# VH-VL binders against Eukaryotic translation initiation factor 3 subunit M (eif3m), part 32

Target 1, 160 residues: Eukaryotic translation initiation factor 3 subunit M (eif3m), of Schizosaccharomyces pombe (q09722r188to347)
Amino acid sequence: DDEQSFAFLLEAVKMDNSTADEAVRELVQRAVNSPKYFFFDDIVTLPPVQQLEQSTLQLLGILSGGMTDDYVSWVAENHAHCQHQKFDEDAIARKMKLLTIASLATQAPNNTLSYGDVAKSLKIDENEVELWIIDVIRAGLVEGRMSQLTKTLSIHRSSY
Short names: E, the ipSAE of ESMFold2; O, the ipSAE of OpenDDE; V2, 0.75 times the mean of E and O plus 0.25 times the DockQ between their complexes.

## First folded at step 19 (VH-VL; framework fv_sutimlimab)

Design t5 (from r4 with light chain N93D; at its last look DockQ between E and O 0.75; V2 from the best seeds 0.84)
Fold by OpenDDE, look of step 19:
Structure t5 (fold): chain C 160 residues (1-160), chain A 117 residues (1-117), chain B 109 residues (1-109)
Amino acid sequence: as target 1 above (160 residues)
Amino acid sequence: EVQLVESGGGLVKPGGSLRLSCAASGFTFSTYGMHWVRQAPGKGLEWVARITYSGGSTYYLDSVKGRFTISRDNSKNTLYLQMNSLRAEDTALYYCARGYWGYFDSWGQGTLVTVSS
Amino acid sequence: QIVLTQSPATLSLSPGERATMSCTASQSVSSDYLHWYQQKPGKAPKLWIYDASSLESGVPSRFSGSGSGTDYTLTISSLQPEDFATYYCQQYDEWPFYTFGQGTKLEIK
């Protein structure tokens, strides 16, 4: 299936520094567009990936440790690149919001993340924050308990 | 509550033009890719056009490419579809829909476009 | 271009019965990009099942989705009166385009 093929592709790129450019690009495309892939440290450090164009490396860097605003700035100047590389700008934007929440969770004082901080960072209405938190939990990026009363997320674990 | 409200539909002659609008509320409009999906009377669903959240990229069904233009005004929470050179086969109920991970999680009630001589 | 073919075109059943409908893709589609919608007459479509098997919020547990590769299935274990509608499958495995199946009309016998 698709998941298995991706896994095989990733392993192939990991094991062979001379992997064909097309295979590397396919790996990157599938990874950035995937609603299920979030750990780009495993990709960005691969020697074959490091040979890609600067724009793509910038994106992967953002996906590896950046915030939503970093992507917003990047994509504003890289629409043509996204189209050429078949990068889903909307999918990546959503991914970055989830990764941003994960990042905030990791940095949250007393393992408590306020909805307000999430809303501010994502530039969304605070009423939408809970939906995004549900998604970040479903994605396995964060483990925690939501409190609608206090408008906070108690963090048990964050992987970002 | 997420709400999408289409408008601008009507009767138009072949070769004519029409501009549809979709007013969005209940969510941060500027953070979602938006789509138009149409349904001919008694027929199935057909994706027509997509515009990314920033408006930086647009994509179209082949049969409408060059005739339709999707656009958005994030400051007004509004999605648009400019339809030129309309054909009889463009007759349909046109839905605006919110994109989410490759599917459409919110739909308007649609606005009817009838192209007839 | 990936074409989705749904079968049967029309499914006539009674309340309480089990309903099974298929969505076949002309080529392999990732389960992450196969989705189902419910549409009732005069109403807009509603997202019903996403990622092949995940129920949208509010969808009863009698609904289920399964499949992989080219073959996907929507199942209703015990039909309720409100389940009679047209169901569409949809795929997004060919960036940047979306396609729908032609739909299965589930009608009351």
Scores: ipSAE 0.937, ipTM 0.962, lowest interface PAE 0.4, mean pLDDT 96
Fold by ESMFold2, look of step 19:
Structure t5 (fold): chain C 160 residues (1-160), chain A 117 residues (1-117), chain B 109 residues (1-109)
Amino acid sequence: as target 1 above (160 residues)
Amino acid sequence: EVQLVESGGGLVKPGGSLRLSCAASGFTFSTYGMHWVRQAPGKGLEWVARITYSGGSTYYLDSVKGRFTISRDNSKNTLYLQMNSLRAEDTALYYCARGYWGYFDSWGQGTLVTVSS
Amino acid sequence: QIVLTQSPATLSLSPGERATMSCTASQSVSSDYLHWYQQKPGKAPKLWIYDASSLESGVPSRFSGSGSGTDYTLTISSLQPEDFATYYCQQYDEWPFYTFGQGTKLEIK
């Protein structure tokens, strides 16, 4: 029901470049904070979205193609902007970690991603990597099989 | 696996101060936003304060703003709540809670704060 | 400053019965930000249902959550002795603040 409401809002903004500023800002805020939205190419390219503040456009660019370190650098200079725009810094940080794993999976040689590489990229303890991979699979971003013996993820499909 | 252990509660007169601590283990503390949630005896739950994963932003319940300060030391895996100018209505069991997407997926057992003359 | 009102305040039932309790918001909230907790006396709350209808790991299938907008419901299809507790709903649609309902106490008749 709320997913249907979000999809309707996105369609409305796509079809009308004169969409009210409030609706465009609501779309962006809901997308960046949402635990269920991950595909920002659809949003960053919209003409009404391109009229937003440069700091917001930078964040959308990071969400569409960056890594977790890009966000960490950006938010360090943008706490006040997040407060003003009502962006949830913790939710975005978690989303960036999931997107980073998805990006690493898409680029992994021989469709094999090591737990060590994930742990280094996310700056987490290696024994937490499987919990994050479960979250990435649950989010629908990656399909694959974990191996405790080799400490790797064998990637069947990445949809990011 | 995840453990949150609060300490520092006690008896204090109105106008006094206390400092609460929460020791975290079993997860990478620095990747999670952290919260204090309180419960007055026989009453419901009330969110008090939050701090972002890095400590870069803090937010408070209006009635405690200016009196309470939430902080964290990511090198010690510890969350803090400095409580000043305490009032009788601050009497409660104070829980440390781990944030996840907008809910609290892990809680400590709480530390009791009693403000009474 | 969204207010969550839970009804009834106390629900007295016997094991085997169906329990239904509600959480009503003063303004519309996204189901992605409406959650339920179970709390037993002397213990911390436990996450029970997240995103209005998703059961947390280890929660029995006799529990269900539903609703949207301002009206949300928690249902237990056939009560077990361990289900008698206080249940709280919680929202996060009003960033950065978190709000709980006042609770529904489910007790043995």
Scores: ipSAE 0.795, ipTM 0.901, lowest interface PAE 0.8, mean pLDDT 92
ESMFold2 (binder alone), look of step 19: mean pLDDT 93; pTM 0.940

Design t6 (from r2 with heavy chain Y106S, light chain Y98W; at its last look DockQ between E and O 0.82; V2 from the best seeds 0.84)
Fold by ESMFold2, look of step 19:
Structure t6 (fold): chain C 160 residues (1-160), chain A 117 residues (1-117), chain B 109 residues (1-109)
Amino acid sequence: as target 1 above (160 residues)
Amino acid sequence: EVQLVESGGGLVKPGGSLRLSCAASGFTFSTYGMHWVRQAPGKGLEWVARITYSGGSTYYLDSVKGRFTISRDNSKNTLYLQMNSLRAEDTALYYCARGYWGYFDSWGQGTLVTVSS
Amino acid sequence: QIVLTQSPATLSLSPGERATMSCTASQSVSSDYLHWYQQKPGKAPKLWIYDASSLESGVPSRFSGSGSGTDYTLTISSLQPEDFATYYCQQYNEWPIWTFGQGTKLEIK
């Protein structure tokens, strides 16, 4: 229902490996679709989650450590699985772009990430990069400062 | 500046067909799920159809399933709605809408479809 | 399927007054999936409030949204002439189903 019900669901599954299959599936569905949940290591490693379908486990692996191109390849073969599991393909694609920026920020030399590198990785127009950077900062995945003059993000922190 | 411009509306008889188009500009069209939302004259909003960013999945209001087909051409930045077997209750202003995290952050001005004898 | 019921259907008030309107869901909806739109006559809807309580860019601070579960509220603390419009709530909790409430028309008394 609210943030509290998701948090309690996550805690319930963490504490009991025998948690009902419906509760485990609800946890995964809410996590992958949520505009505010990004930390999939906590979910993918749970024993009841490890018993889910291979396609679901592949998606969770991509969300925990992959890049946007990994998701694009996966979803091309899994449209029916997403429909059955009620996974929002657009929401997950957007989440993967935010996670990809966070990964690029972690790897950026001299804590400087160029808009050009973001645009290439996300396959978007460079003039849209700042919108995505605002979103990744708002999500708490990256802390930094944008510069229109240099077309770069100067990174203080990356949490992903 | 995000722009969505619908076209293709008009007057048709029951049982007829129309094809709506929505020209998109000012954003990377291929990264957004797209929707059709309609509004009958003097009435509220009703969601009609959705196509995912890649075009790989489509979804429909139950009353239009089998009659309407949503599609997109990402190379032309264009969304389409093929409407067949039109009924009087399909009369509405049809909006093109851009999806963002489960809501519609940008809308066109709509194209009017009138289904009448 | 989730039905959103807005009340009142019409709200007649004067500038400077406080406006309150509700959106009630037939089943619980996460606040992350409850949104509000403003529509003026002859114009397309505009996103107004997302995630139940977050104001879209350019929306004046006199607007606020609140609620959880089945009950959601849009409030305008002191009405301005430009605020008279129809307001719709929308949910996406029961994916892939998108539904709107029937609207609350806020009109000048």
Scores: ipSAE 0.750, ipTM 0.886, lowest interface PAE 1.0, mean pLDDT 91
Fold by OpenDDE, look of step 19:
Order: structure tokens, then sequence, then C-alpha cells
Structure t6 (fold): chain C 160 residues (1-160), chain A 117 residues (1-117), chain B 109 residues (1-109)
């Protein structure tokens, strides 16, 4: 299946520094578009990936440690690149929101993340924050407990 | 509550033009990719067009390329579909839909477009 | 272009019965990109199952989705009167195109 195919592709790129450009690009495309892949440190450091164009490397850098606004700025100047590389701008935007929350969770004082801070960072309505937190938890990026009463997320673990 | 309300549908002759609108509320409109999906009377669903959250990229069904233009005004929370050179086969109920991870999690009630001589 | 074919076109059953409908893809589709919608007459479609097997909020547990590769299935363990509707599968495996199956109409026998 497609999941196994992706896993095989990733391993192939990891094991062979001379992996064909097409295979590397396929790996990157599938990774950035995937609703399930979030750990881009594993990809961005690969020698074959480092041979890609600067725009793609910038995106992977953002996905490896950037915030939502970093992507917003990047994509504003890279629409044509996304189309050419078949990058799903909306999917990546969503992914970045989840990664942003994960980042905030990692940095949250006393392991408590306020909905307000999330809303501000994502530039969304605070009423939408809970839905995004649920997605972050489902994605396995954060473990924690939501409190609608205090409008906070108690962080148990953050993988970002 | 997420709400999408389509408008602008009506009767038009072949070769005519029509502009549909979709008013969005209950969510941060500017952060979602938006779509038009149509349904001919008594038929199934057909994806028509997509515009990314920023409006920077658009994509279309092959049969409407060059005739339809999807656009959005994030300051007005509104999605648009400009339809030119309309054909009988474009007759359908047109839904605006919110995109999420490759599926559509919110739909309007649709606006009817009838192309007939 | 990936074509989704749903079977049967019409499924006539009674309340309490088990319903099974299929969605077959012309080529392999990731489960992350296979989804189902429910549509009742005169109403807009509603997301029902996403990622092949995840129930949308509010969807009863009698619904289930399964499958992989080219073959996917929606199952209703015990039909309730409100379950009679048309169900569409949808895929987004090939950027940037979305496609739907032609639908399965579940009607009361």
Amino acid sequence: as target 1 above (160 residues)
Amino acid sequence: EVQLVESGGGLVKPGGSLRLSCAASGFTFSTYGMHWVRQAPGKGLEWVARITYSGGSTYYLDSVKGRFTISRDNSKNTLYLQMNSLRAEDTALYYCARGYWGYFDSWGQGTLVTVSS
Amino acid sequence: QIVLTQSPATLSLSPGERATMSCTASQSVSSDYLHWYQQKPGKAPKLWIYDASSLESGVPSRFSGSGSGTDYTLTISSLQPEDFATYYCQQYNEWPIWTFGQGTKLEIK
C-alpha cells in the first residue's frame, strides 16, 4: 500500500546517498502533503535531500522547526514552486498549524498552554483552538488534557 | 457554528455568464482552502474548483478550465465562482465546501444554476 | 485520473439489517485519502467517514469503514430509519484533483 511504499522510499533515500532525484522529490512531495507525517528532521538532514533547490530546503527547514507565520511568508513567494513540485499549500498550512501548537506546547510555562496563545500564534479565532488541539493530539504531536473551563491545555508530552 | 451560504444561481442561456458567491462564517475563513462542488439534477457529486487559503493558487476540473474562475476575498469572508461560456452540462446545484486534509468537512446548501435555451 | 466505482448502485434493505457497500478505485488509493459522505434528498452532503475508517463527529457507531489499496467498504451493522440516504466515496490521492464515486443509494425495501 501507499504507506508501505512511502516507508520503503524513505529508507531507500536514507541508505543511498546517490538516490535518484525523482525518488527524492517524490519522498519530499509525499511527506509535505501527508496528513500523517510531521517529523521532517529525518528528511531535511539526508544528503540527497540537501541537493534539492533552495526553495524546497527552505520549506523543509520551516517544517522542521518553524512557525505558521514562517510558512505564510514562504508560500507567498513560492506559489509557482508549490505548483511545480505538486506541494499542497493548504495541507502544508494545516500541518504547520499543528506543528506550531506542538512547538508552543514544548515551550509552555509550567506545561500549561493557553488557548489564547494558540489563537494568536495561529491567527485564528479562540473558539477554533480546541479543534486544532484535538488534531494535534490525534497526530501524536502532543499528549495532554484540555480544559474548557480554564481555556488551557495541560501538557504531558510534546514531541516537537 | 460553521456556515456557508451560496448565492447567485439562476437561469442562463448557453454561452451566458453567472457569478456565484459563498458567504462564510463561524470560522477563520482565511485559513482554509475552499472548493466548489456541483451536482447535476439526480446525479452524483463532481468537484469543480479549488482555491488555496491565501488565494495564491487555483485548480480546476478539466471541463471548466478557461471558462470558470474561482476567487476569494478573505476580508469579506466570501468565495466566488465566475462562470463564463456556460453550457447545458454545467446545469447543477453548486455547493461551496471547506477543504480539510483532502476532504470536505463543511458544505453550503447550494445554489442552482440552470443553463437552458 | 483515479475513478471510483461504487457498488451496488442501489441497495434496498429493511431497518435492522446489515448494509454493506463498496468503493473500488481504478488504482491504489491511500486510506488517508479515501472518504465517505452521506446525502439525503434535498440536503447537502455531510462528511461521514474520513481516512477510510474514522467516523466524523456525530456519526453513530453502527457505521464503520474499512479497506485499503483499491477496495474500500462502508458498513452499517443495523440499519436505522435515518440511515437511508445516498452514500458517496471520495478520493484525493492524486494532487490536485478530487473525485467522487457515483454513489450508492440505500433505500427502504
Scores: ipSAE 0.933, ipTM 0.960, lowest interface PAE 0.5, mean pLDDT 96
ESMFold2 (binder alone), look of step 19: mean pLDDT 92; pTM 0.935

## First folded at step 20 (VH-VL; framework fv_sutimlimab)

Design s2 (from r4 with heavy chain R50T; at its last look DockQ between E and O 0.03; V2 from the best seeds 0.00; counts 0 for: pae O 6.6 > 2, placed apart)
Fold by ESMFold2, look of step 20:
Structure s2 (fold): chain C 160 residues (1-160), chain A 117 residues (1-117), chain B 109 residues (1-109)
Amino acid sequence: as target 1 above (160 residues)
Amino acid sequence: EVQLVESGGGLVKPGGSLRLSCAASGFTFSTYGMHWVRQAPGKGLEWVATITYSGGSTYYLDSVKGRFTISRDNSKNTLYLQMNSLRAEDTALYYCARGYWGYFDSWGQGTLVTVSS
Amino acid sequence: QIVLTQSPATLSLSPGERATMSCTASQSVSSDYLHWYQQKPGKAPKLWIYDASSLESGVPSRFSGSGSGTDYTLTISSLQPEDFATYYCQQYNEWPFYTFGQGTKLEIK
């Protein structure tokens, strides 16, 4: 089972400070590339992870608390690092857009997030916003209702 | 509606060159990784090349590395494949594909490249 | 260096029958990175199933995908005339490189 094998790897690294370097790198690679993993505080704080390269630690920091612009700036200087670590730049770019929407949803006044604000933050055309909102809901990061008439997302719950 | 339209295929002798283009519309091209996938007549699908959303990284099938160059112009919403030193085994229908999370969620109709003497 | 082997190469069945086809990887693959495409003659492939078991938008519920590790399957519970096509599996565990199986042609008997 893939979810259970990742969970076992994460728990193994949590329980053993001397976990082999290759297992720690596999954990990080799987987490950053996964379309289903979003909560990087659980990984960033692990002592074996803190021993990894500074470029990797910067990326994990962006994934745990940054926005799309932070990633765009980082990746522009780190293409070779991504190749070496087998980080999928495009998968991470998409993950950052979902995490950005989740962050906007958590901070939205009156639990209402406008399509215009999403489009500006993601630097996308407003006609793409509903597809990204569907993806963030499918990812389980946000629960809410879309309205084409008001061009807003009414937030019922945000998990990020 | 996502639309990918390939062009530039044709008949060429071994050792020749072609440049393929893929015109993209209906989505924000600069936010997606793009790929070329080929299909020899009567055969299956084979990944050929990838370029990241910014164009910062490119990757190739081993048998085409050094001969093919993938590129993109995000201001024109266009993907390219420069094919040099063509061989008979490069004969195929070449598809432009949009990447999403490690799969290809949108495809063009393909442009045929025939390499024969 | 992962090879995906699909079987059977050709599956001949009648409408209403159940179809099952397999994709076997030479090494273990995460189900998050195993995908299926449908291709009809003269047309481009279409994404059909992603992450081993998730149906793409517009795919009928008679389709299902399952599997883990090295063994994956695509099943159609009751074949319809529009389901006769070639199906390809694909993986990308070795980003940035992708591989496809050789295809299973599902044809009318």
Scores: ipSAE 0.341, ipTM 0.800, lowest interface PAE 4.1, mean pLDDT 90
Fold by OpenDDE, look of step 20:
Structure s2 (fold): chain C 160 residues (1-160), chain A 117 residues (1-117), chain B 109 residues (1-109)
Amino acid sequence: as target 1 above (160 residues)
Amino acid sequence: EVQLVESGGGLVKPGGSLRLSCAASGFTFSTYGMHWVRQAPGKGLEWVATITYSGGSTYYLDSVKGRFTISRDNSKNTLYLQMNSLRAEDTALYYCARGYWGYFDSWGQGTLVTVSS
Amino acid sequence: QIVLTQSPATLSLSPGERATMSCTASQSVSSDYLHWYQQKPGKAPKLWIYDASSLESGVPSRFSGSGSGTDYTLTISSLQPEDFATYYCQQYNEWPFYTFGQGTKLEIK
């Protein structure tokens, strides 16, 4: 299946620093567009990947540690690149929201992330935050307990 | 027509503070990243700071980190640069600029900041 | 991090002559991230060439940009009086930082 195919492609690129450019591009495209792939440090550090266009490397950098507004700023100046590389802007936008929450969770004082901070970072209403928290947990990016009463997420683990 | 108008420049002593403003018009301000670029008298151009469209993220030249703060008020179509702990080497004409596709497609006429004892 | 070096620092020519100036990067820069500006005394810079070779609106066709990797060039086929100015190259190859060359001053001989 697609997931296994991706895994094999990733391993192939990891094992061969002379991997063909097309294979590397496919790996990056699939990773970027995948709703289930979030650990871009594994990709961005690969020597063959480092030979790609700087715009792509910038995106991978954002996906490796950036925030939603970083992506919004980047994509505003890179629409043509996304089209050319067949990057799904909507998929990436969603991914970045999840990664943003994961990043906030990692930085949260006392392992407590407020819905308010999430709302601010994502530029959404606080009432929408809970749905995103659930998705972040489902994605395996964060483990924690939600409190609707206090509107906070108690973080047990953050993988990002 | 895109217009950027800087203000707030002046003479200040070392260690002093100054706040620059940039009034934007002629475009949807809230959808563009904004920047400050400075030019010392008789010298070249130097990027100073960047702020994302929402103001959520900011980036700085290393030499101004911790001293300068870029901010914006999208409701007022205004960009700001708070400059603290000013140094002689900060003396320059400060331009606000609109960013697009990795370049600066629109510039103000600049406001002069002179740091001197 | 990326340093742009322009040469020559000053270029003295007469109207009608061909002008060539270079911008050299300390490391490879994508053509999509190399741009040129024109600045006249007492005026703000103006975007002149973007993406290494694309002329900004209003820029005369006698201007051209070329190059790749670490070496870029701005050329004026036949200088006009209004072309005498300082030209800066600029790169955005490493997000989120911008850097400029030190400029080439094109002056009348």
Scores: ipSAE 0.017, ipTM 0.594, lowest interface PAE 6.6, mean pLDDT 92
ESMFold2 (binder alone), look of step 20: mean pLDDT 93; pTM 0.941

Design u1 (from r4 with heavy chain T31V; at its last look DockQ between E and O 0.92; V2 from the best seeds 0.89)
Fold by OpenDDE, look of step 20:
Structure u1 (fold): chain C 160 residues (1-160), chain A 117 residues (1-117), chain B 109 residues (1-109)
Amino acid sequence: as target 1 above (160 residues)
Amino acid sequence: EVQLVESGGGLVKPGGSLRLSCAASGFTFSVYGMHWVRQAPGKGLEWVARITYSGGSTYYLDSVKGRFTISRDNSKNTLYLQMNSLRAEDTALYYCARGYWGYFDSWGQGTLVTVSS
Amino acid sequence: QIVLTQSPATLSLSPGERATMSCTASQSVSSDYLHWYQQKPGKAPKLWIYDASSLESGVPSRFSGSGSGTDYTLTISSLQPEDFATYYCQQYNEWPFYTFGQGTKLEIK
C-alpha cells in the first residue's frame, strides 16, 4: 500500500547515497504533502536530499525546525517552485501550524500552553484553537488535556 | 459556526459571463484553501477550481481552464469565480467549499448557474 | 487522472437492513486521501467519512468505512430512515486534482 511504499522509499534513500534524483524528489513531495508525516529531521539530513535545489532545502529546513511565519515568507517567493515540484501549499501551511503548536508546547512554562498564545502564533481566532489542538493531538505531536475553562492545554508530552 | 454563502448565479446565454461570490464567516478565512465544486442537475459532484490560502496559486478542472478564474479577497472573507465563455455543460449548482487535508469539510448551499439559449 | 467508480448506482433497502456500497479507484489511492460524503435531495453535501475509515463529528456509529489500495467500502450496519441519501466517494491522491465517484443512491424499498 501507499504507507509501505513510502517507508520503502525512505529506507532506500537512507541506505543508498546514490539514490536516483527522481526517487528523492518523490520522497520529498510525498513527505511535505502528507497529512501524517511531521518528522523532517529524518529526511533533511540525508545526503541525497542535500543535493536538491536551495529552495527545496529551505522548505525542508523550515519543516524541520521553523515556525509558521518562516513558511509564510518562503512560500510568498516560491509559488512557482511549489507548482513545479508539486508541493501542496495549503497542506504545508497546515502542517506548519501543527508543528508550531508542538514547538510552543515544548517551550510552555509549567507544561501549560495558553490558547491565546496559540491563536497569536497561528494568526487565527482563539475560538478555533481547540480544533487545531485536536489535530496536533491526532497527529501524535502532543499529548495533553484541554481546558475550556482556563483556555489552556496541559501538556503531558511533546514529540516536536 | 462555519458558514459559506454563495451568490451570483442566474440565467445566461452561451458565451456569456457570470461572477460568483462566496461569503465566508465563522472561521479564519485567510488560513484555508478554498474550492468551487459544481453539480449539474440530477448529476454528481465535480471539482472545478482551487485557490490556496494566500491566493498565490490556483488550479482548475481542464474543461474550465482559460474560461474560469478563481480569486479571493481575504480582507473581505470572500471567494470569487469569474466565469467567461459559458457553455451549456457549465449549467450546475455551484458550491463553495473549504479545503482540509485533501477533502472538503464545509460547504455552502450553492448558487445555480443556468446556461441556455 | 484517477477515476472513482461507485457501485451499485442505486441501492434499494428497508430500514433495519445492512447497506454496503463500494468505491473502486482506477489506480491505488492512499487511505489518507479517500473520503465519503452524504447528500440529501436539495441539500449540500456533508463530509461523512474521512481518511477511509474516520467518522466525521456527528456521524452515527452504525456507519463505517474500510478498504485500501483500489477498493473502498462504506457500510451501514442497520439502516435508519435518515440514512437514505446519495453517497459520494472522493480522492486527492495526485496533486492537484480532486475527483468524485458518480455516487450511490440509497433509497427506501
Scores: ipSAE 0.940, ipTM 0.963, lowest interface PAE 0.4, mean pLDDT 96
Fold by ESMFold2, look of step 20:
Order: C-alpha cells, then structure tokens, then sequence
Structure u1 (fold): chain C 160 residues (1-160), chain A 117 residues (1-117), chain B 109 residues (1-109)
C-alpha cells in the first residue's frame, strides 16, 4: 500500500532525529511529487529535513508559504538539482498553483476571491480558472461555491 | 476545447531526419508538461519523450535518446520533436499529449512516420 | 523498470455481458499513478480512468476501476455497443518515465 508506506515513513522520521539520510530524502521526494500531499509545514519543520541541501530547503519553504512565482524563479536555477533529487518539476508547478489559490482564498477580503485575481496570480486565461478551483476544492484545500455570473469564489472554509 | 494538431510526418529512409510539430490551442500551453507518445502499426502505446512546462528539462525513452530532441516554443504554443538517425523500428503514429500529474488528459490525432528503404 | 502486463489480450463478449480485464505490474505501483485509456480504431486514446478508480468526466457509470499494489482491474457491468475498443493501463510510479500495458482488445462476439 503506497499511501500507508508514506504515512509510515513520515511517522518514522518524526520519531527519530537521526533517521537515515536515504529515508529523509525519500520522504521529501514523495511529498513534493505527490498529487495528494499539500501540507509542507509538517515536513519542513522536521529536524532531519533541516539538514538537507539549501536548494531543497528553499523549495520546501516555497511549498510551505510561498506563491507560484517563487517556485518559477527557484526552478529556473535548479533544474539539475531537481533531476538529481528526482523532483517532478511539472507536478510541483501544478501543486504550487493549487497552493497559491488556497493562499489567496485565506487572504480574500469578505471571503470572496475573484476569478480575475486567480488568473493574474497563476498567469492563466480567466476562462480556465474554474477548472483550477475545482482541483483545489477536490484537494480539500478550500471549501466554497463558484459563480460564473459574478466570476467569484465564495469561501466557506480554507484549510491552508 | 483543448486541441492538439500534429504535423510533419512522412516517409523517410533509414538514417534520415524529420521534424514533427504539434500546434496547441484552447488552453494555457505554457503551464503544462508536454509529451510525445507513439504507436507502431497494429501495436500498443509507447511513451517517447517529455518536456517540462518551461522547456527547462527533457527526458527520453532510452532507445531514442541521443537521436530525438523534444523542444517547445511557448510564445507560439507549439511542441516539436526533431528525429535524427531514424530506424525502421521508429515507424509509428506519433501523438502529441498533454501531461497532468502523471497521465495524459488530452491527445492529438497523430502524424504518421514511416521509415523504410 | 516497471512492466505492465494486461490480460486477456483479447476479450470477446456480447452486449449486455459483464467485462473484466486486468493490469498486473512487475512491482508495486501507487494507485495514484495507475491509469486507463480507451482507444477505438483510427482514433486517439482517451483518458478513461485515473488514480486506479476515478472516472474521467463523461465516462459512463457502468465502468469501474479497482486494485492496488501490483493488481488492477477495469470492469464494465453491462456492455454497450460503444464500449468495444482497446483498453490500455499506464503507470508513472518510476519518475520520469511512463509505461503502458500492451492493451486488452474488447471485441464483439
């Protein structure tokens, strides 16, 4: 069971500050590539993780609190690092866009996030915004209602 | 609607070269990883190459590495495959495909490459 | 390298029957990285089932996917004429590479 295997690995690293370097790197690789894992505060704060390379720590910092443009700047200088660490640059880019929507939702005044603001932040056409919002809702990062009439997301809950 | 239209296929002799193109429309091309997938006549699907959303990284099937080069021009919404040193076993219908996490959610109709004396 | 073996190679059935086909991986694959495609003659493949069991938009509810680890299954509860096609499984458990099974051809008896 791969999901059970990831959860076991995460718990093992949480319990032992001297966890083998290979296990720590496997945890990070699985987390950054996973289409289902989004909460990087739980990983970046682990003491064995904090001993990894600066480029990896920068990426984890971006995943835990940054925006999609931070990732775009970082990856442009880190293609070789991603190849060495087996980080999927496209999967991480998509994850960053979903996390960016979740961050915008958390900060949205009056719990209302405009499609225009999403499109600008993600650098996508506004007519694609609802597809991305559906993905962020399916990921469990945001609960809300979309309106094509007002071109807004009314936020009920944001867990990011 | 997402559309991917391949072109540039044809008949070439072994050792020859072709350049395939894939014109993309109906979506923001520059935020997706793109792929070439091929299908030999009467055979199954085989992944050939991928290029990341920015063009910063490329990966290849071992049997084509060093002979094929995948590239993209995000300003023209176009994906390319430069095929050099072609062999008979490269004969296939070549599909342009859009990547999504770990699968291909959109495909073109393909362009036929025939490598024969 | 992970090899996907589909069985049977050909499945001959009549409309209204239940179809079951398998995809067996040479080593464990996360269900998040196991997917199915439908291809009709002369047409491009279409994504059909993703994450082992999730139906793509527009796929009829008579289709289902299941499995984990090395063994995955696509099932059609009651075959319709439009379901006769070739089905491919695909995995992405070994970054950066993609692998397809050789296909199961579902044909009318």
Amino acid sequence: as target 1 above (160 residues)
Amino acid sequence: EVQLVESGGGLVKPGGSLRLSCAASGFTFSVYGMHWVRQAPGKGLEWVARITYSGGSTYYLDSVKGRFTISRDNSKNTLYLQMNSLRAEDTALYYCARGYWGYFDSWGQGTLVTVSS
Amino acid sequence: QIVLTQSPATLSLSPGERATMSCTASQSVSSDYLHWYQQKPGKAPKLWIYDASSLESGVPSRFSGSGSGTDYTLTISSLQPEDFATYYCQQYNEWPFYTFGQGTKLEIK
Scores: ipSAE 0.830, ipTM 0.919, lowest interface PAE 0.8, mean pLDDT 92
ESMFold2 (binder alone), look of step 20: mean pLDDT 93; pTM 0.937

